VHH binders against h2kzm9r124to488. Designs and how they scored, part 34

Target 1, 365 residues: h2kzm9r124to488
Amino acid sequence: RFTIDTSRAKSNQYVVSLCSKKIGIIEYPDGRSDKQPCDVYWHNVVLSDMNKIVTSPQSRVNKFPGMTELAKKISLTHSISSMQKLFPDEYAFYPNSWFLPAHLADFHAFYRKAQALGKTEMWFIVKPDEGAQGTGIYLINSPNQIRNVDQRQLVQEYVADPLLMNDKLKFDFRVYGVIKSINPLSIYVAREGMARFCTEKYEKPDSSNFKNLYAHLTNYSLNKANEAYVHSNTLQDQTRGSKRLLSTVFHQLESRGVKTKRLWHDIKLILVKTTLAMLPEIMLHYEHHFYDSTGPQCFQIMGFDVMIREDGTPILLEVNAAPSLTADHIVPHPGRTLLEGGQRVRSIVDEVIKIPLVRDTLLLV
Short names: E, the ipSAE of ESMFold2; O, the ipSAE of OpenDDE; V2, 0.75 times the mean of E and O plus 0.25 times the DockQ between their complexes.

## First folded at step 6 (VHH)

Design g4 (framework vhh_8ghr_2; at its last look DockQ between E and O 0.01; V2 from the best seeds 0.00; counts 0 for: pae O 15.5 > 2, unsure alone 64.2 < 65, grease 24.3 > 24.2, placed apart)
Fold by ESMFold2, look of step 6:
Structure g4 (fold): chain B 365 residues (1-365), chain A 125 residues (1-125)
Amino acid sequence: as target 1 above (365 residues)
Amino acid sequence: EVQLVESGGGLVQPGGSLRLSCAASGFTFSYSYYIGWVRRAPGKGEELVARIYPSGGSTSYADSVKGRFTISADISKNTAYLQMNSLRVEDTAVYYCATGEFTLEPVDSYYFDYWGQGTLVTVSS
């Protein structure tokens, strides 16, 4: 019988337990007391002591050692920029980027040269290496506006002409990839994902609006706090919710004449090319972590944040090594904001995405 | 309630053409669904004739029908089709439409969750 240890799944345990029950996997939610290994170990994050927890080479674990650090913005940018030097056309899906403090002078030089060539307005997004939920992210239009220039942070060219829906809200896609194995390399892309919408209509950045995070950022946690946020509580809410199914948005784009088959193909290429760019470091961290024994077979669900340009081409924004696999959200209590606390309710959008994702990942391994 | 209803079967001469339809109800074809046509000839086991992921366009065919049969889907009509050209006597069978869900690409899956009632195709002189 196939077995799974979910004792370190934390908040993701509910979805993993549900999927295990559906497909007949024997679950150990508190771990095993009988000294025998499980076939699969499900961790909610990359654990630094994975080699002490998962000791059998016949076991599989849903995280690669070191992946949290490899997916951080600066490390990711290093990996992709190395490939951009070798294959600039193949890796054009990543915006012009500078990581600070090391590239501060290069960023200043880029700005001055572009301004001297007549570029009148340029916008950049500043991303802390640890700010996945929109925390600490801001827009600038001059290098002099960077806060704490000695802090590790990523500066990227802001793509100011995003493709918009009829409601004029900026959005991105959360696309899930599954790295099944790295030797041999085997990568899968989930056919369903999430579209995350800003809470206010998009306007190009200018001096009056560049601090309005709700119009420019799509991170769910930040936009959920805005009273204009519309929770997607049913599948029928897909035309107006701030969190919608990828398939719904693709259908809307297709009805407007967007070439969605090409778009999906290009998104799949982004996931593959990004993984290939990261692969040397993934392999090195694995070998280092399991230096004294044959380690387990690792697999991992990764989140890829992709925006679409006005011309329909996709751009990689971010990689999340441990995307949430929860199927609920917190809504405000009556008459209060979410920041003042809330109550937990089911998220149908998350269920439609994450339950099949986890189920099929377990079947795949 | 998920239902698949086949239509378009009948009698046709060798070398002729026939188009089978499979109308779905109780769900909509989406990126996560794949659709197959399976046939069962008298005295033979089941054969997967063709399969498609409607949103991705990926298709596969049995060797016995490659170049002669074409599977397609119209998401807006919630209907899948099997165009059968250059029919032969050995294509005589009951043809079943079937569907299943597996959300990760690329996946070659033989499992179908739901099946239609079947439609008879007879190829004779």
Scores: ipSAE 0.016, ipTM 0.391, lowest interface PAE 6.7, mean pLDDT 79
Fold by OpenDDE, look of step 6:
Structure g4 (fold): chain B 365 residues (1-365), chain A 125 residues (1-125)
Amino acid sequence: as target 1 above (365 residues)
Amino acid sequence: EVQLVESGGGLVQPGGSLRLSCAASGFTFSYSYYIGWVRRAPGKGEELVARIYPSGGSTSYADSVKGRFTISADISKNTAYLQMNSLRVEDTAVYYCATGEFTLEPVDSYYFDYWGQGTLVTVSS
């Protein structure tokens, strides 16, 4: 029987353990005392000593060395930008981006040129390179509005023409991909994913609403704090929730005449192309990390945040190297905010997505 | 200087209605400020009752007041309102008007930058 070490799975432990049990994998939640290698090591976070723990080349580990860093906003942008230079049409799915402070002048130049062409209503999103969950993100419509030009951060064109449904809430998709191997490259795309909805109705950015991030940012971590967030308790009611199944939203889009098959195809291509863009660095980090030994086989579940434009074209917003694999969430007490505490409750949407994802991943490797 | 002045509080019987007003000065509702009503009941913590983006009209409510309270804003008057219907004894509190710049932080009473002096609403038979 296959064995799995989940001693470092931490927040992922519940789902991984559950899946392991379901498929008959022997779990070692505290590691193996006999110091024999496990077939699979599941880590929540990659630590520098991973190469000391995972010593058998026959073992598999669910993280690529350096992937966390590579998936960061600036690093990702570097990877994609390199490809954009070579294949501009193929990589048009990523918005124009500038890294501060290095590209500040270029950003100004771009802005001036755009203005000269009559594009006076351009908006940009500023994202700190460090940090998670949308912290420090804000919108600008002029380079002069950058709060700190010396800070390492990413500036991107803001997608101001999102595809909206009747509820007029901006949404994006969290699509999951599994990198099974890098040599050869093997990527699997999960069938089910997540749709994240804003909690405020979308309006095109202007001076009066650009700070309303509940309308402009789809991040769950942000929107869950809004009282308008709709938690779903059943698969039936998730159709109107702030978090929905990807398949549900696709069905809704199809009913509106969207070519969903094509859309899905294009989204899958984005995942592949993005991974390809990152691949040279992934390989480099792998070789560097395991320079003194034959490394294990690495695999990794990745999250890709994709927004759909009004014209039906998908655009990549972000890559997550460690998407949450928890299947519960905290619901605020009635009439209270999350800061005042809440109750941990089962997330049916997350369960439907993440349990099969992890299960199938384990079966895949 | 940003100033918020609440009015409209008072004594009302259960099931009654009140309309609170918040006159804002020192800033305009045309900017990306949110206006909120936060209440503090005796012996209880602060509760965000309602929030509005005046320019966009986006609103949010606490579950405890949803369907009973309505927050609105008149940009021309730079005034926000809280229409409170079907008042309950548990709605008794000092109601504060507050405003702030939107951030990625949760929008609650702790994240408002400016506060009014408050107006007392007492619901009693």
Scores: ipSAE 0.000, ipTM 0.185, lowest interface PAE 15.5, mean pLDDT 89
ESMFold2 (binder alone), look of step 6: mean pLDDT 78; pTM 0.801

Design k1 (framework vhh_8ghr_2; at its last look DockQ between E and O 0.28; V2 from the best seeds 0.00; counts 0 for: pae O 10.5 > 2, unsure alone 61.8 < 65)
Fold by OpenDDE, look of step 6:
Structure k1 (fold): chain B 365 residues (1-365), chain A 125 residues (1-125)
Amino acid sequence: as target 1 above (365 residues)
Amino acid sequence: EVQLVESGGGLVQPGGSLRLSCAASGFTFDDYYSIGWVRRAPGKGEELVARIDSSGGYTSYADSVKGRFTISADISKNTAYLQMNSLRVEDTAVYYCARGEYYDSEEYWEPFDYWGQGTLVTVSS
């Protein structure tokens, strides 16, 4: 029987344990006391001592060394930009981006050129490289509005023409991909994913509404704090929730005449192309991390955030190297803010997505 | 039992500096936790001032304190710190230390599960 070490699974432990039981894997939540290697090691984060823990080359670990850093905004942009130079048409799915402070002049040049061409209504989104959960993100319509040009941060064109449904809420998809191996490259795309909805109606950015992040940012971490956030309790009511199944939203889009098969195909291509862009660095980090030994086989669940433009074209927004694998959410206590804590409540949407994802991943490796 | 105890608050003049400490017990920083400083100012809502993750020392700051505040952690002492420089009157607040799970995901944030009692920082001339 296969064995799995979940001693470092932490927040992932519940789902991983559940799945392990379902498929008959022997779990060691505290590690093996006999110091024998497990077949699989599941870590919630990559630590520098991973090579000391996972010592058998026959073992598998659910993290690639360096992937966390590589998936960050600036690093990702570097990877994709490199490919854009070689294959501009193939990598048009990623918005024009500038990393500050290095590309500040280029950004100004771009802006000036755009203005000269009569594009006066361009908006940009500024993202701190180390910013998380939507913190520090803001919109600008001029380079002069950058708050601190000396800080490491990413500036991207803001996609101001999102595809909207009747509720007029901006949304994106969290699509999950599993990198099974890097040599050869093997990627699997999960059939089920997540749709994240803003909590306030979308309006094109202007001087009056550009600060309303609840309308412009789809981040769950942000919107869940809004009183307007709709938690779903059943698969039935999730159709109107702030978090929906990807399949549900696709169905809704079909009803509106969207060619969902083509859309899905294009999304899968984005996942593949993005991974390809990252591959050289992944390989480099792997070699460096396991320089003194034969490394284990790595695999990793990745999250890809994709927004759909009004014309039906998908755009990559972000890559997540450690997407949440929790199957619950926290509901604030009455009269308290989300920061003050709350009660963990079952998330049916997350369960439907993440349990099969983890299960199938374990079966795959 | 998990406990967080803040210290270092007090009265300081504008432009001054303070260093807050958060001594943690009942858990270890190397167990993949995050520590945050949240402040509550009179008449204002809560603001996450800074956050640090134990595994890699990743830090994040509110825009309002960027360049002025520095969050750090000493694993050996199981203590987190908030160095506050160039303090302003608007920094006046009760500062709370809080513990949360470590997430390297930028998309998911869970509320803090444990809080300290808070320490008052008053910036006044």
Scores: ipSAE 0.006, ipTM 0.298, lowest interface PAE 10.5, mean pLDDT 89
Fold by ESMFold2, look of step 6:
Structure k1 (fold): chain B 365 residues (1-365), chain A 125 residues (1-125)
Amino acid sequence: as target 1 above (365 residues)
Amino acid sequence: EVQLVESGGGLVQPGGSLRLSCAASGFTFDDYYSIGWVRRAPGKGEELVARIDSSGGYTSYADSVKGRFTISADISKNTAYLQMNSLRVEDTAVYYCARGEYYDSEEYWEPFDYWGQGTLVTVSS
């Protein structure tokens, strides 16, 4: 019988256990006592000691060693920028990016050229190196606003022309990809995903509002408790939730004349091309992690965050190596903080997306 | 066994600075956990002051401390820090270091699963 170790799945364990039961997989939620390997290991994150936990080459583990770092903005941008140099048309889906200080002159040249061509409102997001104490992500509209030009940092175009729905809310799509294997490359794109909407109506960046946008960029993880954030508990609430089904938003876009079949095709290509760009580093980290032995077959569910420009072109924003696979949300008890415990509220949107995603992933492996 | 040990608390005048440390054991920061500083002031509930991924980089702060407090992590020392500048009387609290699950998306946050014993910070004239 097919076996799964979910002892390291943490909050994702519920959905994985439910899917395992439905398809007849024997689950070991506390690990095996007999020291025999399981067929699948389900971890919540990439663990640094994976090579000590998953030792059989016949086993599969749902994380590639090093993937969390490879998916972070700086590493991801390195990988994609390398491909942009080789295949500029194929990798145009990623915003222009500069690694300072090395590309400072290139960034100034880009800015001057764009100004000469009549672009008047260009915004850029700056991500200082993780070792730069006290400095977080911020927005600029001119190269002169970079605070520590001699330090390692990433500058990237900020997408200021997003396609908006009638409610004027900025949104992105969370699309799930399953990397089944990397040699040969096998990647699957889930048919359903999320559309995630901002809590406030979109305001184009300008001098009067950029501090508020700056605060949102630096404090995004606390935004979940914002009173304006709405979790959808029913499919009937899709049009007004902070999370909506991708399929629902696609129908809305189709009714507005967007060529959604082409859009979906392009989004799927973004997932494939992004994985191809990351592939050399994925292979190197695997070899390094398992250098003294034949390691397991790794697979991984990845989250891809895609924004749509007002002209209908998709732009890759982020890759997430450890997307949540939970089917509920924790909300605070009335008058209390989440830290004092909260109520778990069922999320129908998350169930519709994540249960089939995990089920189909388990069937693929 | 997962353990978190806070240090660096004490008495300071308003406008002063302190740096809190949280030494972690039983797990490594390169395994991508969420590390947070939570404070409990006299007569108040818990407040999440700041959060960082354990590998460094992504941070968030309560509105009450933005621009004054800085969270950081040193992977090589398995230690997180909270630099507290421009301290106010309202910052007086017991400060706890806590660990939780890590997710890549900043829109998701889970409750903490391991807590330190706390370190007292007193801001008074």
Scores: ipSAE 0.238, ipTM 0.638, lowest interface PAE 4.3, mean pLDDT 79
ESMFold2 (binder alone), look of step 6: mean pLDDT 78; pTM 0.795

Design k2 (framework vhh_8ghr_2; at its last look DockQ between E and O 0.22; V2 from the best seeds 0.00; counts 0 for: pae O 11.1 > 2, unsure alone 62.1 < 65, placed apart)
Fold by OpenDDE, look of step 6:
Structure k2 (fold): chain B 365 residues (1-365), chain A 125 residues (1-125)
Amino acid sequence: as target 1 above (365 residues)
Amino acid sequence: EVQLVESGGGLVQPGGSLRLSCAASGFTFDDYYSIGWVRRAPGKGEELVARISPSGGYTSYADSVKGRFTISADISKNTAYLQMNSLRVEDTAVYYCAKGEYWDSEEYWEPFDYWGQGTLVTVSS
């Protein structure tokens, strides 16, 4: 039987343990006392001593060294930008981006050019590199509105033409991919994913509404704090929830005449192309981390946030190197705000997505 | 039991530097938590100064301290730090270390659920 060490799974332990049990993997939640290697090591984070714990090259570990850093906003943008230079048409799925302070002049130049061409209603999103999305993020329609030009941050074109449904709520997809190996590169895309909806109706950005993050940012952690957030209790009611299954939303889109097969194909290509862009750095970090030994085989579940434009084209927004694998969410106590505390409750949508994801990942490796 | 213990506060002149430490116990930084520094100045409300996800290395700063303060964490020591440079009189406050949950995703910060007892920082000439 296959064995799995979950002593460092931490927050992931519940789902991983559940899946391990389901597929007949022997779990060691406290590590193996006999010091024999496990077939799989599941870590919630990459620590500097990972190479000391995972000593067998036949073992697999669920994290690539350096992936967390590589997936950050500026690092990711660097990777993609490099590819955009070589293959501009192939990598058009990533918005134009500028790294501050280094690219401030370029950003100004871009803006001036756009204005000269009559594009006067362009909006940009400013993201701190080290910040979580939603914190410190703001929209601008002029470079002069940047709050601190000396701060390391990412400026991107804001996607102002999202595809909307009848509810007029902006939404994006969290698509999951599994990097099984990097040499050769092997990527698997999960069939089921997540759709995250804003809690307020989308309106094109203007001076009156650009501060309304509930309308412009799709992040669950942000929108769940809004009273308008709709938690789903069943698979039936999730069709109208703030968090929906990707398959549900695809079905809804299909009913509206969207070519969903093509869309899905394009999304998968985004995952592959993005991973390809990151691959050189992944390899470098791997070699560096395991410089003194034969490294284990690494694999990793990745999250890709994708928005659909009104014309049906997908756009990559973010990459997550460690997407949440929890299957519950916090619900505010009655009459209280989320800030005042809440209770963790089962999330049916998350369960449907994440349990099979982890299970199938374990079966894959 | 979760415990946060602040240290490093004291009296410093304007322009000076201090380094605050927050020793955490009852949980480990190698999980998905966030550590923050919140300050309370006399007669003022609470202000989030800085926040970090130790496992992910993500950081956030208040505009008032950007460029002057640096938050960091040592997972091996289960300790978070706040390096405060170019201190100003208006930085005078009780500084609290706080813990919250954080997932290594591009999501908004979760509220803090545990707080330390605080350490006083006085900036005076």
Scores: ipSAE 0.006, ipTM 0.283, lowest interface PAE 11.1, mean pLDDT 90
Fold by ESMFold2, look of step 6:
Structure k2 (fold): chain B 365 residues (1-365), chain A 125 residues (1-125)
Amino acid sequence: as target 1 above (365 residues)
Amino acid sequence: EVQLVESGGGLVQPGGSLRLSCAASGFTFDDYYSIGWVRRAPGKGEELVARISPSGGYTSYADSVKGRFTISADISKNTAYLQMNSLRVEDTAVYYCAKGEYWDSEEYWEPFDYWGQGTLVTVSS
């Protein structure tokens, strides 16, 4: 019989256990006492001691060594930028990026060229090197607004023209990809995903509002939490409207004339091309981690955050190495705040997405 | 059950320092949960001061505290900290430790789902 070790699945354990039962996989939620390996190990995070936990080459583990770091913005951008140099048209789905100070002249040149071509609505997000403090992100609309230009930092084109629904809310898609193997490379894209909506109407940056909009971007989570705390009767309505099925939003986009079949094709290509860009580093970390032995086969569920421009063009925003696989959430009791405790409520949207995702992933392995 | 217990508040003069602690139980920092410090000052709403995802390695700060406050976590002690330096009268507030779901985007996050009882910080001369 096929076995799974879920002792390190933590918050994701419920969905994995449910899917294991449905498929007939024998689960060891506390690990095996007989010291035999399981066929699958399900970890919630990428563990630094994975090579001490998963020792059998016949076993599979749901994480690649080093993937948490490789998916972070700086590393991801390095990987994609390398491919953009070689294949600029194929990798146009990722915003233009510059690592300062080394690329400062290149950033100035890009800005001047775009101005000469008549582009007047150019916004950039600046991510300073996180160093010891983890300093803040800010928006600029010209290179002269960069703070501490001699310090290491990432400048990236800001997507200021998102496609909006009739409610004028900004949204992005969370699309799930499963890397089944890296030699040969085998990637699967889940058909269902999540559309995540802001609770406030979108306002484009301009010279009169960018400081206020900047505060919104850096404190969006607090503003939502403040609204939920102060007005507990509105929390449930705002929360229920924040997550929708990707399929529902695609239907709405089709009714508005968006070519959704082409859009989905392009999104799938984004996932594949992004994984290809990351692949050399994934292979290097695997070989380094398992240098002294034959390691297990790794697979991994990845989250890809994709925004759609108003012209229908998909843009990759972020990659998440360990997307949540939970299917419930906490809401405040009626007429109370979360400070007074809350109740666990099923998330039907998360169940529809994540139960089939995990089930199908287990069937793939 | 999830519990968050704050400590380290008190009275301090402007320019002084305090270190707040948040001892967590009922969950561990070896998952992608986030821990935040939220303050409520008299006559003002809540302000997210700082947030950390210990397993994800993410931090963020309000502009009002950047360079002065530092959030950190000790996974082995299941405790988060807020080091507050160069305190100002405007920092006077009740400071709450809060736990939230995964924080994986600058644009979007789930609300905090558990809160501590708060610890009062008073900055006055």
Scores: ipSAE 0.140, ipTM 0.603, lowest interface PAE 5.6, mean pLDDT 79
ESMFold2 (binder alone), look of step 6: mean pLDDT 78; pTM 0.795

